# VHH binders against o75319: the designs that were tried, part 196

Target 1, 181 residues: o75319
Amino acid sequence: GNHIPERWKDYLPVGQRMPGTRFIAFKVPLQKSFEKKLAPEECFSPLDLFNKIREQNEELGLIIDLTYTQRYYKPEDLPETVPYLKIFTVGHQVPDDETIFKFKHAVNGFLKENKDNDKLIGVHCTHGLNRTGYLICRYLIDVEGVRPDDAIELFNRCRGHCLERQNYIEDLQNGPIRKNW
Below, E stands for the ipSAE of ESMFold2; O stands for the ipSAE of OpenDDE; V2 stands for 0.75 times the mean of E and O plus 0.25 times the DockQ between their complexes.

## First folded at step 15 (VHH)

Design T5 (framework vhh_etentamig_d1; at its last look DockQ between E and O 0.87; V2 from the best seeds 0.00; counts 0 for: pae E 2.04 > 2)
Fold by OpenDDE, look of step 15:
Structure T5 (fold): chain B 181 residues (1-181), chain A 118 residues (1-118)
Amino acid sequence: as target 1 above (181 residues)
Amino acid sequence: EVQLLESGGGLVQPGGSLRLSCAASGFTFDDYAMSWVRQAPGKGPEWVSLISGYGESTYYADSVKGRFTISRDNSKNTLYLQMNSLRAEDTAVYYCARYEDWGSFDYRGQGTLVTVSS
């Protein structure tokens, strides 16, 4: 059946907008079929995601889903007005250059098309932390020229949880810049 | 009950080919990404390949890229691994594993032994 992902309950549902950026990170919302396995206060559906974003006086303009599964929710569960992009990203491994490029390309495309608004790029994996944090930080470092430690600190602070995977942290801090185009 | 049953292993010469199969039951097969993991004697487990629920995405370890191909038939609840250009270092027990999104697995089979030797 639809078992709850391990440790999913341990993470805040939605982070805060990262100041100076259009990014916001969150854990994966779960479709209705998961609710029977959750206490009411633990539930976090696609609808709940949008409600929480609105509570922050923000609006999502794009959702980037980095999970390697489709069992959590369906794109049809999202408003039609918000584009959904799937980038299959393997867990615990530093994303390959192709994955990084796909992410950067998607972000750059969004920013180009959304210069006239302040809508956010919502990024999530299962927990909205490691894969999500890596790719966001990778973008800030490679594209925006942010210092690695500053990017990591900013993400951790805004997400409300710290990146956990040492290989991700190490690659961000000491790894090479990846191709931007 | 979740069950994964591997088959197709055996003895093969270097440069040879094998095709492994994994029969899955006890869960909605296409809801899960599936993986092959191998463990060589005296070594830890190694991720070999991964395939998403509907085959939209695949992953390969660098050690097997260009030689191995992962595929699945959801109508048969079966996972496959086509292994070509086999090398001695590919010798291992190969396990079929149900993938958890964050980089682990919650179920794996008993494994099938692949021995590459001249």
Scores: ipSAE 0.861, ipTM 0.920, lowest interface PAE 0.5, mean pLDDT 96
Fold by ESMFold2, look of step 15:
Structure T5 (fold): chain B 181 residues (1-181), chain A 118 residues (1-118)
Amino acid sequence: as target 1 above (181 residues)
Amino acid sequence: EVQLLESGGGLVQPGGSLRLSCAASGFTFDDYAMSWVRQAPGKGPEWVSLISGYGESTYYADSVKGRFTISRDNSKNTLYLQMNSLRAEDTAVYYCARYEDWGSFDYRGQGTLVTVSS
């Protein structure tokens, strides 16, 4: 199906690099077939993503796709030179420990392999906000020791939108530290 | 037109097994995660299980883990739920549902009744 995800138009396509990290967050790019339902200024394709990243003088070295669907775009729509990783993340509920571990493992692997460059990890879910913000903040809290409120504030500022789901915010602020292994 | 047609419900004794099926049509089946949702009389819907488009990932409610197995056959556009070690509290109408990625379901079938009773 080519229906535009609910509220997708309401969000900035791409955030800014999060200072002191290798993360940049964005909403899901939509393949060409969706453009029939979008005004030209509303379009945000995989190509548009890379153009916007380049306009910020940044380069993606990995895309982590957190969606639980195959309908938005196919990995073949991305430049072959940029690794793509799908981590199926259930929406509306705080991600489970297995999902959190997969995310941490992917980030740690990227950092090891890319310590000699400044390429970014691009992370998206549908809106690039709740699942994306949760997993980025969970990483910063559990692995980098960032205080929960500081991680959330940094994400919100750089994404250009505040995390919206209260159960995610509550878990980040008051929930247990998750294991890094 | 999206259609979801459940079958396989019925009356079973506690400890018994049952397999539900859902025939899907009117959309590209493997593009979507699919789910089973159940509703017991007088209660709200409960999310039972979820499976990704090619079966790479699954989710189960704690109440059914280890007893229920979700699966799909994309060549037949069919979703399944194998239900083992059934308990009285599993009594409900079970719905096949198409998962809308950010946590909603946009289509549901008519449901199939599962009654677990002596």
Scores: ipSAE 0.520, ipTM 0.795, lowest interface PAE 2.0, mean pLDDT 92
ESMFold2 (binder alone), look of step 15: mean pLDDT 84; pTM 0.850

Design T6 (framework vhh_etentamig_d1; at its last look DockQ between E and O 0.84; V2 from the best seeds 0.76)
Fold by OpenDDE, look of step 15:
Structure T6 (fold): chain B 181 residues (1-181), chain A 120 residues (1-120)
Amino acid sequence: as target 1 above (181 residues)
Amino acid sequence: EVQLLESGGGLVQPGGSLRLSCAASGFTFDDYAMSWVRQAPGKGPEWVSLISGYGDSTYYADSVKGRFTISRDNSKNTLYLQMNSLRAEDTAVYYCARYDDTDYSPFDYRGQGTLVTVSS
């Protein structure tokens, strides 16, 4: 299946590191089979991802894949030196407590194991925006104690696109803090 | 051409069980997550369940958790929905849908649906 996800082309491939955090968000890279449906300048492969990260003078230490499909790319397409974590996350709806916990646990584990470096946690869904933004913001709010509006603003600014889904925004702004354990 | 064909619907009493099937063709089946969506008379569509391409993950709406089980046989290009402990409120047309994995549309293709009626 090499069908390009809807509106995938509309989003910047890679955001910027979120200051004060180890997070960087990006849209899903697409494996080679998708290239025939893309103009050269539209292509964004796993290799391209790493190149773009390097151009920012950063290094990925972990990739968290929030997509609910496996057709975009395979873990084997990534360097062996960068751990890959799949957290199947349903779109359209606010992630459940289990999903949130999985994400927080993964992030905390990474931070614990990577205290001696400045490698980034790369997070993506299909567009690297709504699911990605929600979970990153949820972490900042629940774990780091960041004000919801500040977290959202920071993410939007760094991603280069704003969270779009009102249910996500509403939950971040007014929803309950989720358990961290 | 993508095709999804549901079957297995019918009339059942409360507390009864049904098993729905969806035959898929026209695409690489295991590349896509698949879902069941239902629409009751006078109501909007409701997402019922979702299963990843290789079945590694499943999702259920709260309304059906513990009662419904989604599964798939990729060797047969078939999606299933086992419905147990059926309730009157489960009455709806059930659609098999290919999950698009975007925040804009839950699916890009769906079948014609199969009617499930739960009534005493």
Scores: ipSAE 0.837, ipTM 0.910, lowest interface PAE 0.6, mean pLDDT 95
Fold by ESMFold2, look of step 15:
Structure T6 (fold): chain B 181 residues (1-181), chain A 120 residues (1-120)
Amino acid sequence: as target 1 above (181 residues)
Amino acid sequence: EVQLLESGGGLVQPGGSLRLSCAASGFTFDDYAMSWVRQAPGKGPEWVSLISGYGDSTYYADSVKGRFTISRDNSKNTLYLQMNSLRAEDTAVYYCARYDDTDYSPFDYRGQGTLVTVSS
């Protein structure tokens, strides 16, 4: 069966737009087959994602899916045509330099292509917290020059949950700046 | 019931090759990334390799890069590990594991393992 990811119910579905950026973070939306195991109020489908973004008066221009699995939803399940990019990000360890580079490249490409609109980059992993928060903060630190603690505070506040994985937090705070190119 | 059954282990000399297989059943195989994990005698488990559900992304531990190749055949629900240029330190029980992709437990099922011994 389609088991609900551990602690997925404990997280707010969608965060708020991060001020001064084009990012919004969310937990993975789950296709309809998962809903057998969810109360109606617990559901968060691809349709629910787009409805919640619309309720914030925002529009997604790119979804970056950081999960290393295909079981949660298919891009075909999205209710609207939106650019979708999967960056396979191994969990439980600080993302490697190749993964960080792919993320930076995708964000920079989006910003150039979308300079004349205000569409958002939606980023998610399974919970929309640790891998998502790490890569967003890594981008802000390395590319935008944001101080690590400021990036982490901004992410935590806008996501509505604090980054939990200590190896990620330590790498953001004390680790080396990564190459952008 | 999820079942993972490894095979293909055995005794091989240093520099030799082996190909491990893992037969999977009880779940939609191509929805899940799959992994090989090994455990040497007296050691903790070591993550060896990971492959995405459609086979379009792979990851390898530094200790095996360039020598091992993970692959899958989704039509046969089978995961493979081609091991070349084997070394004594590759001696271990090799487990097929299903990757869960959560922040909490990376693998939710593993098989019984197949023993690989690299010795003269």
Scores: ipSAE 0.637, ipTM 0.837, lowest interface PAE 1.4, mean pLDDT 92
ESMFold2 (binder alone), look of step 15: mean pLDDT 82; pTM 0.830

Design T7 (framework vhh_etentamig_d1; at its last look DockQ between E and O 0.85; V2 from the best seeds 0.77)
Fold by ESMFold2, look of step 15:
Structure T7 (fold): chain B 181 residues (1-181), chain A 120 residues (1-120)
Amino acid sequence: as target 1 above (181 residues)
Amino acid sequence: EVQLLESGGGLVQPGGSLRLSCAASGFTFDDYAMSWVRQAPGKGPEWVSLISGYGDSTYYADSVKGRFTISRDNSKNTLYLQMNSLRAEDTAVYYCARYEDTDFSPFDYRGQGTLVTVSS
């Protein structure tokens, strides 16, 4: 169905590019059928996503969709031919090692293919916060060697909202370093 | 209105098998991931399994991995749980639940449940 996801309206649509990285995070864009339930200023479609990225003088080179549902939009709804990757990520629990590996593999592949440009990896789950923040931070910690608290602070500041799930925060701060990339 | 109706529960001996079904209506079934949740008497709910809308991704709790298989038939709007090698600790009411892909409430609808009793 096209009911608005719980608390989706509470979050800024798109964050800022994370300095020193190729990441930008956003909440899930909603296809046009959801707009019957939204005021005009609340709308955030796939087209709106790309307009907001252009307003920041940036360009997306990959979208990684972490949602565990197909109801929000179809890959065909994207306004430009930007590579799209779905990584089904179970919410409410720390992503498993297979999911973390898939994310790292996708990011590493993008960085190799795009070494000669400055295009961004757009990452979203439903709210662009907990699953998104966890996997971005996990990548920065495990692959780039960023300190957990520095990765979390950078994500929170650039997303414009703080990570909320304590089990994710605890795993990032005190959990094992995953070296399978 | 969303409706979820479980069936297939019953009494089974340890080591036995049982297949649960959940008939779904009132929504576009293949848009939603679906889940089985169980609750034993006097215990809190346990998330058993999850399957994506088109069935191309699944999740299992460690307690059931290798013994239970979640599946769905989108042409029949039906969710299934194949339960093999059943144990006494699998005794519970099993609920079909519609997964809400947010960080706040994992499920927005559940059925009335079907009782599975594993006893000799």
Scores: ipSAE 0.641, ipTM 0.841, lowest interface PAE 1.5, mean pLDDT 92
Fold by OpenDDE, look of step 15:
Structure T7 (fold): chain B 181 residues (1-181), chain A 120 residues (1-120)
Amino acid sequence: as target 1 above (181 residues)
Amino acid sequence: EVQLLESGGGLVQPGGSLRLSCAASGFTFDDYAMSWVRQAPGKGPEWVSLISGYGDSTYYADSVKGRFTISRDNSKNTLYLQMNSLRAEDTAVYYCARYEDTDFSPFDYRGQGTLVTVSS
């Protein structure tokens, strides 16, 4: 399947590290089979992802894939040195408590195991924006105690795009804190 | 050309069961997550269930959890929805939809639908 996801081209490939965190968000890299449908400058492969991260003088320590498909790329397309975690996340609704917990658990586990380095947690959905932003912000709010508006602003600024889904924004701003265990 | 053809709908009594099928063609079936969406008279579309390309993950709306089961046979390019313990509120046209993994447009193709009527 080499169908380019809708509006994928509209988003910056990679955001910036979120200051004070280990998070960086990016849109989904696409495997080689998609390249025939893209202009060279539009291509964004797993290899390109790592190159762009290096250009920022950063290093990925974990990739969390929130997409609900496996057609974009394969874990085998990634360096063996970077763990890959799939968390199937539905894109048309606020993530459920189980999904949120899985994400928090993964992040906490990474931080515990990587106290001795400054490697980043790379998070992506299809566009690296709404699902990605929600879960990162949810973590900052619920676990780090960050004000919702501050978390959202920080994510938007670093991603280079603003969260678009009102239900996500509303849940972050006014929704209940989700359990961390 | 992408084609999705639903079947299995009909009239059933409350508490009854139906099994819907969707025959897919025109694309690599296992590359795509597939979903069931329903629309009741006078209501907007509702997501019912979703299944990943290889069946590794499934999603259910709260309204159907524990009653409906989504599955797929990739060797047959077929999507299924087993509906048990049917209720009057399950009455709707059920559509098979190819899932577009975005936060904007949940599907890019859907079938013509099959009518499920739950009535005593």
Scores: ipSAE 0.836, ipTM 0.908, lowest interface PAE 0.6, mean pLDDT 95
ESMFold2 (binder alone), look of step 15: mean pLDDT 81; pTM 0.826

Design T8 (framework vhh_etentamig_d1; at its last look DockQ between E and O 0.84; V2 from the best seeds 0.75)
Fold by OpenDDE, look of step 15:
Structure T8 (fold): chain B 181 residues (1-181), chain A 120 residues (1-120)
Amino acid sequence: as target 1 above (181 residues)
Amino acid sequence: EVQLLESGGGLVQPGGSLRLSCAASGFTFDDYAMSWVRQAPGKGPEWVSLISGYGESTYYADSVKGRFTISRDNSKNTLYLQMNSLRAEDTAVYYCARYDDTDYSPFDYRGQGTLVTVSS
C-alpha cells in the first residue's frame, strides 16, 4: 500500500548538516505513488531530497536507509552517482550491536573513501529522527569521543526535532560504548 | 479491507513444536514487513519476531532466538512462525501483525490471534 506513514507530515523533510561532521538527517522520501495522498507542498520525493540538499549548498555522497520496509522508494529512484545502503533497523528498541557496527563500518568506509571531498552522509529512517538520531549520536559518542549530551544536542538542533524515545536517549547518555570493530 | 488470520495454535508439551500461519489479504503483502506478537495471560504484549517484505532481514526477541523461525511466502500472502523447543513461558495468544515502520507503533493491523499452550 501507499498510505502515508504515521506523523510523517509532522517532521521537517531535511535537516542541516551537523557541524564538524559529514552527517545530514532527513525523513524518508516517498515515491510518486504516495503523491496522490499528499498536498503538493507536502510532497517529498527522492528528487525533492536532492534539490533541498543542493539548496543548502551541499552534496550527498551516501544515503543510509534505516527503514525496515521497501515500500517508500526504490534505490532506482536515486541518482546512480549516489550510493545507497540499506541497514534494516527495527524501530522502538535500541539497535543491536550488529546494526550499530554496520552503521559505523559504513560511515568509516565512506569517510576513508571520500577524504578528498566534502560530500555528506545522508541518513534516514521513516521520520529521520529516533533511529537516525540514535545511530548518528552513537557514532559520534563511540567513534569521535563526543559527550553524549553534546551529540544529542547537536543532532536535535540540526535535525530541527528532538529525539523522542527515552530508551534511545538513556542508552546514549548512560549506556555502554559499543565496539567499533 | 486488511485482514490477518492466524492458525496453527494448540496444545503442545514442553520441548514440542508448532508452526503458525497467517493468511493476509486486503493489501500488497510484500510491501510490508510482518511480525508476530504474543500476549501471555496477565502480561503485556511481547514482540516475538519480524521479517522484512522480501525476507532479507529478520528479527527475533532474545527470548525466542534460536528456537523460533519467521518466514513468509509472498506468492501465497502467508506469514509463518516455526516454533521449536517450546517452553511453558511461550504460552500465549500469538498475533500476526502488519509492521508499521515508525517509532510510535509496532504495527497498524493484527489478527484475532491463535492460542498456543505449552503444558505437560
Scores: ipSAE 0.868, ipTM 0.922, lowest interface PAE 0.5, mean pLDDT 95
Fold by ESMFold2, look of step 15:
Order: C-alpha cells, then sequence, then structure tokens
Structure T8 (fold): chain B 181 residues (1-181), chain A 120 residues (1-120)
C-alpha cells in the first residue's frame, strides 16, 4: 500500500523562503497514487509543490531529498530542468558526519554554480521538519557562523512549525561544530 | 497482506557466526528500506541495522559495527544479517522490519522474530 506517512497531514506543505539564505523547506510531495486516501485540500503533489513555489514568486534550482525511502514519488515526477539530489538520511537520530558532509557539499556546490541568480534550494524529508531543519541549521551554524538559537528560530518561523525532536535541538544548541570538508 | 518471516536463529558459542534471513511478501520489496531490530531479555527494542531499497546506504548501531553485515537480495525478496564474532550480549530475539521513514517509530511491520542465543 500507499499509506499516508504518520502525521504528514498535520504539517503545512511548503514553508517560506528563509531570509538571508537560499533555503526553502517543505514536506515530501506524494505522487497521485496516494490521493485515494486524501481529501482534495490535503493533496500535495510534485506539481502542487512547484505551483506553490511559483505563487511565492520564487524558483527552485535544486531539490535535496533527505528521505530514506523511494515510495513517495519518483524523480521523473519532477520537471526535467530541476536538479535533484537524494541524500539518504536516517531518521530518529542526529545525522552522522558523512550525511552532514554530503549536505554541506551539495549546498556549497549549488551556491557556487548559482551565484548569478536567486534560485532556491528546496529541502525535504518526510515531514520537512526534523531532519530538514537539523541539516539546514547545521549548515547555517557550521558554514555561515549563525548562532544556534538564531538558526533554529529562523527555520521554525519560515517552516511554520517548530523543530520537535529534542536530541536534534540539543545537538544544534550544545553539540560541537562539525567539519566543513 | 505484508508478511516478514525471520529464520536462521539458534544456539551458538561466543565467537561464532550466524546468518539470519527474512523472507518478505505482500509489498514491493525494492521500494522499502529494511531494518533489523533486536530485543534482549528484560530490555527494550534496539535498532541493529538498516539498508536502503537498493543497498545504496547502510547503518549499524555502534554495538555491532564491524561484526554484523546487513544485505538484501531484491530478486529473492530477502533481507539478511550476517552476524560474526558473537558475544553473550547479542542474545536476543531478532526482528525484520520495514523502515518507517519518519523521526518517530523506526519501523513499520515486524515479523515474528528469530531467537539467537550466545552461550557457552
Amino acid sequence: as target 1 above (181 residues)
Amino acid sequence: EVQLLESGGGLVQPGGSLRLSCAASGFTFDDYAMSWVRQAPGKGPEWVSLISGYGESTYYADSVKGRFTISRDNSKNTLYLQMNSLRAEDTAVYYCARYDDTDYSPFDYRGQGTLVTVSS
């Protein structure tokens, strides 16, 4: 089956662009086969994602998919012109150093190649909240020198929901700076 | 509809090896990351290992790194756990699970489990 992920309906589909950054966060879009279990107003497809981004007068230049599964949608469900990167990120635990490094490398690569435009990096996990918020904040802290509490507050405000997993929050607030290689 | 059937458990001496298998049916096996979870007597469940749908990525708990290897054969709808250098603390019932890709519960559906006992 095409069961809706636990609590997925509880979250706003797409956040707002995070000011001073190139990030926008959203929950995982669900391909059409999931819609049998959704009311029309609950649907959030890959097409809906792009429509909502355009409604904000923004454009995606990269999608980073942090899910550890491939059942939600296929990369071919996305427009051919939008780069897509999958970074398998284990949930329920603070991402390991390899995962953090891959995320930083992808973001730095994007910023270098897109210095002459204002396109956004779209980041999602299943809910677009805990893994997504952690990695965005980790990048802002380690690479941009943002204070942990400022990164977390910016993410929470722009996502429209607060980070929920305490172990992620504690690692961001009190854990070590990670290497930026 | 979803079925997971574990096998390969048994009694083994410390330092020995076992290979666990999990036969999966009732879903598209390749689409799901799969996990091994164990429960020792008197303890709560412990997440042992995880493998992505096509084996691109794996994860191991610190307690088993270097000793256990997760693998899968998608043509046979089968998940494996190779367990080497077994220790008394590895004694547990081992469960196969589909990985629930959220920050909440680590798995979606469990098999019946297979008992591994490591004892002299």
Scores: ipSAE 0.560, ipTM 0.799, lowest interface PAE 1.7, mean pLDDT 90
ESMFold2 (binder alone), look of step 15: mean pLDDT 81; pTM 0.826

Design T9 (framework vhh_etentamig_d1; at its last look DockQ between E and O 0.86; V2 from the best seeds 0.77)
Fold by OpenDDE, look of step 15:
Order: C-alpha cells, then structure tokens, then sequence
Structure T9 (fold): chain B 181 residues (1-181), chain A 120 residues (1-120)
C-alpha cells in the first residue's frame, strides 16, 4: 500500500554525518507509488536520498533498513553499488540483544571492509529517529566507549531531531552495556 | 474500509491452548505487518506479537515468548495467534491490529477484540 506513515512529513529527510563516525541517519525513502499522496516538495525517493547525500559531499557505502515493513521501497530501487541490509526492528520497544548484535556486527563488518574509503553507513527506520538513534547511540556507547549523553547529543544534533522515546533514552543512559559478540 | 475481525477467544484452563484468528479486509493484506495487542482488566494495552508482511520476521513480548506463535496466511487475508501453555495473566481482550511501523502508535486499525479468559 501507499499509506504515508504517521508524521513522516514532519521529519527532515536526511541528517548530517555524525562527526567522528561513519553514520548518517535519514527517514525512510518512499517508492513512486507514494508520490500521488505527496506534494512534490514532500517527496523523498530512494533517488532523492542519494542526491541529498551527494549534496553533502558524501557517499553511502551501506544502507541499514530498520523498518518492520517492506512496503516503503524495494532494495531494487537502490543502486547496485550500495549494499542493503534489512534488520527488522519493532518500534516502541527497546531493541533486543539479538537486534543490537546484528546491528553492531553489520557496522563492524562494514568498517573492516571499508578502511580504505570514507563511505557512510546510512541508517533509517520509518522516521530515522528513535530506532535509528537508539541503535547508533548503542553502538557508540558499547563499542566506541562514548558517554551516553554525548552520543545522544551528537545524534540529535546531526539528525536535526531529538530522540523522543523515554524508554530508549533511559536504556541508553542507564541501561547495561550490551554484548559485542 | 479496513476491517479486522477476531475470533477464537473463550474460556480455557491454565495450561490450555487457544488459537485466535483475524480476518482482514479493505486493504492489501500482505503490504502490512500485523500484530496482536491485548488489554487485561485494569491494565493498559500490551503488545503481544508482530509479524512482517510476508512473515519474514516475528516479534514476541517477553511475557509470551516460547508459548505464543504468530502466523499469517496471506492467501486468506488471515492472521493467527497460537497460544499454548496459557496462564491466568494471559486473560485479556485480544485485538488484531494492523501494525503501524512508527514509534508513535502500535497500530492504525484494530478489531473489536476477542476475550480470552484463563481460569481454573
């Protein structure tokens, strides 16, 4: 279907690269079938995503899709040169250890294989905010040793929107470190 | 018009099993993740389980893991919830809900619900 996700229009399409990291967050791009329900200026397609990234003088090296649906766009809508990884992640709930591990593993694998370039890891959920922010921050905290508040502040600033869900914030600030292996 | 109609609820003894069904209509069923949500008396709604559009992924609340199984038959536009090893605390109205893949609402549509009572 082409039902526009709730509040999808309220969020900036693409954030900024997070300094000191290879992460960039964005809201979910929508395939062409959604365009009839959007004003032209509201449209944000997979193609638009890449254009916006280029405008920032950046290049995507990996897309991690955290959405729990496949109706937004298809991997075939992406350039063949950019790998696509789906990690089904339910909203509202703090991601489980398996989901966190999958994310960390994917990121670490990418970094290992892309030491010779500066390509970005693009991460999105529906809004590119809460699930996306949690997992990126969780990685920074658990793997990079960043202070929770610093990680959250960095993400919020770069995304242009602040994490909203208190359970996510609380888990990042006060929750246990999750296993990295 | 989106319609979700639950069935299969009833009275069951602890340790018993029930299978809930949800008949969906009014939308492209396989385009949407589907979920079961329950509400016990005096408690707020609780996510029980979610299944992706083609069943590639499933999610379960910790409280039901290992006991409940969510599934779907897209050819029949039907969602299922197999509930085994039922406990008194599973007593609730169970709703079939079209999953809204956001952090704001667990669903955009839900049925009228079916009552599950687990009691000796």
Amino acid sequence: as target 1 above (181 residues)
Amino acid sequence: EVQLLESGGGLVQPGGSLRLSCAASGFTFDDYAMSWVRQAPGKGPEWVSVISGYGESTYYADSVKGRFTISRDNSKNTLYLQMNSLRAEDTAVYYCARYEDTDYSPFDYRGQGTLVTVSS
Scores: ipSAE 0.843, ipTM 0.911, lowest interface PAE 0.6, mean pLDDT 95
Fold by ESMFold2, look of step 15:
Structure T9 (fold): chain B 181 residues (1-181), chain A 120 residues (1-120)
Amino acid sequence: as target 1 above (181 residues)
Amino acid sequence: EVQLLESGGGLVQPGGSLRLSCAASGFTFDDYAMSWVRQAPGKGPEWVSVISGYGESTYYADSVKGRFTISRDNSKNTLYLQMNSLRAEDTAVYYCARYEDTDYSPFDYRGQGTLVTVSS
């Protein structure tokens, strides 16, 4: 089906590059078949994503798709030159250690392969907020040594919306440093 | 429109097994992750398990890990839950639900449920 995800219209399509990082967060782009249920100004397609990134004078070098579904768009809707990685991430629950490991591994691999350019890692779930914010912050805390509150504040400011799920926020602030192996 | 019909519930002794089925219609089944949710008497609903559209990923609540197995047959539009080593605390109404991949409403459709009673 092509129904619009609950509250998807309420979120800014694309955030801003997070300073000092290679991350940018956005909500899930929706393929053209969804547009029958959207006003023109509400549309946000895979093409629109890339246009908005270009408008910021940025370039994506990897898209990490955290959704637990394949109905929103197909990887074939993306430019052939942009790597795409799907990490099935169940919502509502703090992501498990295996999911966190996969995310960290992907980010570390990207940074190694892209150390000589300034391309960004685009990360999204359905709204580009809770799962996306959790995993980005988890990376910054565990790998980069950023203080939990500083990671959360940076994400919230650059996404343009605050993390909402209390169990995610509590785990980031008070949970252990993860050694996901 | 969307219809979800559970079956396979019943009375079973502790340590026994049951297999639940959910027949789905009115939508493209393999576009959606599917879930089992249970509600014990006097308790709130508990998310038991979820499986992605093509079975690439599964998730289980800690209370059922190692005992329950979610599966699906997309050619038959059917979701399954194999329940082994059943315990009294597994007594509940089990319903299948279509997973909605949002931060808000985790399910957009539920079936009417099938009762599982685990008792001596």
Scores: ipSAE 0.670, ipTM 0.847, lowest interface PAE 1.3, mean pLDDT 92
ESMFold2 (binder alone), look of step 15: mean pLDDT 80; pTM 0.815
ESMFold2, look of step 16: ipSAE 0.640; ipTM 0.835
ESMFold2 (binder alone), look of step 16: mean pLDDT 80; pTM 0.811
OpenDDE, look of step 16: ipSAE 0.838; ipTM 0.908

